# VH-VL binders against Radical S-adenosyl methionine domain-containing protein 1, mitochondrial (RSAD1), part 12

Target 1, 237 residues: Radical S-adenosyl methionine domain-containing protein 1, mitochondrial (RSAD1), of Bos taurus (Bovine) (a5d7b1r34to270)
Amino acid sequence: APGSQRAALYVHWPYCEKRCSYCNFNKYIPRGVDEAALRRCLVIEAQTLLRLSGVRRVESVFFGGGTPSLASPHTVAAVLEAVAQAAHLPADSEVTLEANPTSASGSRLAAFGAAGVNRLSIGLQSLDDTELQLLGRTHSARDALQTLAEAQRLFPGRVSVDLMLGLPAQQVGPWLRQLQGLLRCCDDHVSLYQLSLERGTTLFTQVQQGALPAPDPELAAEMYQEGRAVLREAGFR

## First folded at step 23 (VH-VL)

Design cc4 (from aa3 with heavy chain T28K)
Fold by OpenDDE, look of step 23:
Structure cc4 (fold): chain C 237 residues (1-237), chain A 122 residues (1-122), chain B 111 residues (1-111)
Amino acid sequence: as target 1 above (237 residues)
Amino acid sequence: QVQLVQSGAEVKKPGASVKVSCKASGYKFTGYWMHWVRQAPGQGLEWVGWIYPKTGGTYYAQKFEGRVTMTRDTSISTAYMELSRLRSDDTAVYYCARWGYSWGFKNAFDIWGRGTLVTVSS
Amino acid sequence: QAVLTQPPSVSGAPGQRVTISCTGSSSNIGADYNVHWYQQLPGTAPKLLIYGNSNRPSGVPDRFSGSKSGTSASLAITGLQAEDEADYYCQSYDESLTGWVFGGGTQLTVL
């Protein structure tokens, strides 16, 4: 019955500080973004969707997209408040926020906690500085580990980490060491993402022009298989 | 009824540690953030920190960082606040308070314990 | 010193209207964080009186009202009663401190 519908809500933040070299998503680089206006839009959108759908209970909320951690804690809070006004949002509902290490200081993460976030998804991508640079990321491996440490303190057992594989010139051995290193400080979830070269991206152009070697699909496959084995052995699902 | 029952008054010497307990009942303990607030005699309220009972995650006010430890035992719905290296200005009534009633920053401290007096004197 | 500023005391006669101000800054109330109010009767723990700037929890009389504007908030009590004699605290969140902050408290005396 419509009156008893349950749902998981996804909230999209469309902005990033910088476009990653591999990203072909329709993301915006903010230049004087009116966050207040965006906040209003997100609130209205969430409430409208919930009311129109007849959803009575929201079981989880996920803030994703570009770099949701660029949003003010107030914006996140406003959305959650709006959701709670439109539907039942249990106090123990899972509220996840995607965050990049560059924009996720300990204090900032805590602020999101204050806003109602109780789970973090960290866009780490790599623990190699050369790879991070190749990907166009602005954080270092050190930054990433620091962010993870803070995240684990704030939300132990509720920190998901994204790790990429199949990068140009990337090797199985070093990558596995990255994964193993990551598992020493991550106890919740690790997502492995294989790089896909997308037309129109900086990385695609670099490979096409010979500035970077083409990713090796066989190595990527090996990374994935070995990585999965390592995760299973470590007790990850 | 929803309530928070705190441990009894404590008298400590400077340099010692104190651990105050807060037992929750009448609601899902793991469903709400638990905060600690203290009040020195004749003074106002001061936020100490919070714990998320479901995960054990914590965050402390900068003033107390390094001296305070918040923990919980979910099996008995009890939160704990331990303050170490006590000094005279730590003398206060310490309250546990549930953070709830709404969402986001609209949440407030809707349920309070009766407080635990901690006296630090030489 | 408290991050939020309240008058140390206010007074009124029964039946009168009294107002307690709470002045913050651009990092808390001015940053549009919600303001909450607590009543603390003598010798008791604080009680939530107003949440989210202007909302009353169940059981709180409509004599109590809250408002917020700019960097300040206000608690109004109409039809003042003897039982209203207590300390009142405003509370918000400060993004610079990354934590919850309270006013210094206001002692309300019913004459």
Scores: ipSAE 0.537, ipTM 0.840, lowest interface PAE 1.0, mean pLDDT 93
Fold by OpenDDE, fold request of step 24:
Structure cc4 (fold): chain C 237 residues (1-237), chain A 122 residues (1-122), chain B 111 residues (1-111)
Amino acid sequence: as target 1 above (237 residues)
Amino acid sequence: QVQLVQSGAEVKKPGASVKVSCKASGYKFTGYWMHWVRQAPGQGLEWVGWIYPKTGGTYYAQKFEGRVTMTRDTSISTAYMELSRLRSDDTAVYYCARWGYSWGFKNAFDIWGRGTLVTVSS
Amino acid sequence: QAVLTQPPSVSGAPGQRVTISCTGSSSNIGADYNVHWYQQLPGTAPKLLIYGNSNRPSGVPDRFSGSKSGTSASLAITGLQAEDEADYYCQSYDESLTGWVFGGGTQLTVL
């Protein structure tokens, strides 16, 4: 099939430090991973994809998947260098990196900037420590806010935050307060993600066994609607 | 013609502040990181920090954290570096330099200003 | 003081070959970060001479070449000319410092 002259490139990092309780994606926990080998693979993958697709201009690059912030800045840079070699990558191209607070110290974020990253997507998920624990996250709400502060200093107006809704036993009122609190420290974009209970996950098992209540789709819907209204009122897209 | 034009030489007393400007032309100012590098008389080059003109984001070398402030005015494609609480060992030629020519760490300082001499003396 | 180590001076006669070494550590050159070289003529700003270990920007003659191996890099100048008399700096990135680092500079004298 004929390829597009212009495209957005997605780079998949397959590893997470820890699997989230709700995640059913094909992610791996790194155990003695040879990052140099992985770097080579990612470079080859990117170049191969560009060659086969016939793409001549890359408009943006997005590092996502597991936890791309676990990659060394060198790895991220190597991929960008490879992309620029295979296709035209304008200097002002948007380069986004997904990051979890646990792997996003101030210095590390700065290093990603040095590598060419100019936008961050922070997997915050919640500002409630109980919810974070339920989700299997290893960072605290405090960690998340600290990460946001550092991210915004380095990349003002270029920090997107993910917030989940529809968790077991989660209520609309507390969740809205959480969102409102988040908006006081966000200046770009907030993505609302409804929890999907997936078979084979720890969270699914806990709900099935009665250890946790099943998510209420009606409450989730209400959260989403109210949340969107709050975001709109606050000037967020 | 791509070039960086810096402000003129400055003479300051210890404890004072200095603000150096760097006007970019011939390229998209917001498309490239701008760095500042200084060179004391008869000495080598020392990295100070960077600013991303598109957003105004900054990162400074630890040595200068708390004393340096980098800003930009995109309307006139100009970057600024302000150094406060000046001391004698801050005497140096300060360069603005574009980080470009490639991507990743293959990028280098491909365009330099002519430098601004800042002299700190009692 | 400089993170990267260069000889303070080198010299050569016109037409000769000279090399300038740049020694780093496991947190910069040894971590496979790119090395760049700059030429600084007396009284002028540095000029990019080599980028990405061994690439020449447009306008730089092919008698200038760069290489990198292990924790060290090298700049080679063949067919030395009088106009090559200048200071030369290597530059890389240090992940431990989270910043750009330079060599101490090498003064090249053409005899």
Scores: ipSAE 0.868, ipTM 0.931, lowest interface PAE 0.5, mean pLDDT 94
Fold by OpenDDE, last read:
Structure cc4 (fold): chain C 237 residues (1-237), chain A 122 residues (1-122), chain B 111 residues (1-111)
Amino acid sequence: as target 1 above (237 residues)
Amino acid sequence: QVQLVQSGAEVKKPGASVKVSCKASGYKFTGYWMHWVRQAPGQGLEWVGWIYPKTGGTYYAQKFEGRVTMTRDTSISTAYMELSRLRSDDTAVYYCARWGYSWGFKNAFDIWGRGTLVTVSS
Amino acid sequence: QAVLTQPPSVSGAPGQRVTISCTGSSSNIGADYNVHWYQQLPGTAPKLLIYGNSNRPSGVPDRFSGSKSGTSASLAITGLQAEDEADYYCQSYDESLTGWVFGGGTQLTVL
């Protein structure tokens, strides 16, 4: 029945500071973004979706998309307040925020906690500076580790991490060492993402022009298999 | 029925440590952030820090960073605040307070303990 | 010392209206963070009086009201009663400090 609907809510933040070299999604690089206006839009969107869907209980809220950590804690809070106004949002609901290390200082993460965030998904992608540069990321491996440390302090056991595999010239051994290093400072979830070369991206062009070697699907497969084994052994799902 | 019960008054010497307890009842302990706020005699309220009981995550005011440790025992719905290297100006009533009633920054300290007087004197 | 500024004392006769101001800055009230108010009776713990700028929790009489504008907030008490004699504190969040902040408190005397 429409009146007893339950759902998980996804909140999309459409902006990134910089487009990743491999990303072909419709993401925008903000220049003078009126965050107050965007906040209003996000609030209205959330309330409208809940109203039209007939959802009465929101089980969880996920802030994702581009780089939600670019949003002010006030914006995140406003959305949560609006959701709670439109539907039942239990106090112990899981609220996840995607974050990139570049926009995730300790104080900023703490502020998101103050806003109601109680879980983080960190887009590390790699713990190798050369790979990070290849991917168009602006944070370093050091930054990533610092972010993880702060995240773990604030939200122990609730920090998910994204790690990419199958990058150009990437090797199984070094990649596994990255994963193993990551597992020493992660205790929630690790998501393994195989790189997909998409037409129209910088990375695609670089490979096509011979500036970078094409990813090796066999090595990628090996990374995935070995990575999954390592994760299972470490008790990760 | 919702309440926070704090431990009794403490008298400590400078340099010592004090650990105050706060037992929650009448609500889901792990569902709400627990904060600590102190009040020196005849003075105003000062925020110390918070702990998220579900995970044990903490964040402290910069003033207390390095001296305060907040912990919890979920099995008995109890939060703890330990303050070390005590000074005379740490003399205050220390309150535990639940951050709740709504969401976001519309949340407030809706439930307070009765406070624990900590006296630091030589 | 308090981040938010309140008058140290206010007074009124029974039945009168009194207001308590709370002045912040661009990093807290001015950044549109919610303001809450607490009542502290002598020898007791603070009690939530107003939350979210102007909302009353259950059990709080409607003669208490809150408002917020710009960098300031205000608590209004109408029909002042003897039992209202207490200290009142405003509270908000400061993004520059990444922490919760309080006013210095206002002592309300009922004449």
Scores: ipSAE 0.863, ipTM 0.928, lowest interface PAE 0.5, mean pLDDT 94
Fold by ESMFold2, last read:
Structure cc4 (fold): chain C 237 residues (1-237), chain A 122 residues (1-122), chain B 111 residues (1-111)
Amino acid sequence: as target 1 above (237 residues)
Amino acid sequence: QVQLVQSGAEVKKPGASVKVSCKASGYKFTGYWMHWVRQAPGQGLEWVGWIYPKTGGTYYAQKFEGRVTMTRDTSISTAYMELSRLRSDDTAVYYCARWGYSWGFKNAFDIWGRGTLVTVSS
Amino acid sequence: QAVLTQPPSVSGAPGQRVTISCTGSSSNIGADYNVHWYQQLPGTAPKLLIYGNSNRPSGVPDRFSGSKSGTSASLAITGLQAEDEADYYCQSYDESLTGWVFGGGTQLTVL
C-alpha cells in the first residue's frame, strides 16, 4: 500500500468540429478522421507513458483538448481500459470529459457515462446566440440549455461550465443574467474566462480591421468583479 | 464475498407503487454503476435503467421514463428502484446487477441479485 | 420480439458441441459493441458466462467460448454436460435505442 507513484492523467483530443474564432490552440479541423487509428495511438501513448514513468496508480483521468465529446465513446472506453491494464485505476476515480453542446446530446452523454465518464466540463462560452455566432460556436443557447439539463440529470454535482466575458459589445447586466442562469444548471464549477485577442484568429483580425469594436477593458474588469461576487454569494469558490 | 441482497417479494394492486431495495456488500458500492433488469414470467430479460451510486445520476430506458425512479443510500450501500402506476404487465422478477468486472465497454453485468418478484393483480 | 435474435431452443447429447447464435444489427453488434453472455439456471438469477465477446470470468470452464463477427455473435459449448441445461442470453449496447439490450434467450436441453 506504500509509496507507489501516483498520477492524474490528461488525454488530449486534437480535433474540433469547427475552428473557434478566438482560439489559437488546436485549430485542426478534421476532413475524414480515422478514429480507429487515433484510438490506437492514444492507447499506446497512455500505456507507454505509464510504464516508463513507473506510475502504479492513476487517481483521475481528464479528456480535454479540442472537443473530446466528438470522440466516440469507444475511444474513451479504450483509453480507460488501457489505463486500467497499465496501472491501478480505482473504481471511484474521477473521469472528466470536456464537451460542447453540438456533439453532446443526452444520448451521447449517457453513452460516455457507460464508457466510464462520471464528470462533465461543458464548453458553453455564452448563452446568447449572437455571442455564440461571433465566437464561431456551432451550438445555440437552446442547445446549451438542453445539454446542461441532461448533464445535470446524468451527473448531478459533477457538471462544470465556462462563461466568457469581455466579448465585443457585451454589457454587464445581460452577462450577469447569463451567469445567474448558469447557477441553476451547474453544480460543480463555473469558470469565468476573459477573451484574449490572439494574433492569427478571425476575431483578432476583425477587431484589428475595425469590423468589430475592441473589447472595453474597464467593462471587462467590472464584469469579472461582479461575476466573482455572484459566484461567491452562491457558494462557488 | 461480493453480494447483492434484494428485498422480498411484493404483491400490489394496479395503480400502486413498489420500491425494491438492493444492498451491496464486499465491494466499494460507489465505484460501480448499478443497473436494474426485469424478467416477466416465462419471458426474457429487459433492461430498466441505471444509477451511479457515487453521484446519484440516473438513466432510464424510454419505456419506463416517467414511471421509474432510482435512488440510493450510500451510507448503507443500498440502491432502490421504485415503479409507479403499476399495471398487470409489470409483474416480473426485478434484478439489480452491477456493471463491472473491467472498465469501459468490457464491463458486463458481473454480479446479480437473486431478484425480487413483484406481482400486480387486481 | 427481442432486439438481439437468438434461436428459442437448442439441444444436444452429453459430450457434444452446441452453438447458440446471437444476431444483432448495425446499431449494436454491427457498430462493434461488445457482446456478453449470461447463463440462467432454472429458478436462479442470470450469471455472467462470457464478457467482451470472448473472455471467461474466473470459474467458467474453458469448454464455454464466445466469438463475434459482423452483426452476429456465437456462444459455443463443447463437452456438453447435464449441468449446462439452462437458458442463455446474449447482451449488448444499442446506440439507436441508447440502451442495454438482450437477446430473447435460448433454452438449452441436454438429452
Scores: ipSAE 0.362, ipTM 0.714, lowest interface PAE 3.5, mean pLDDT 82

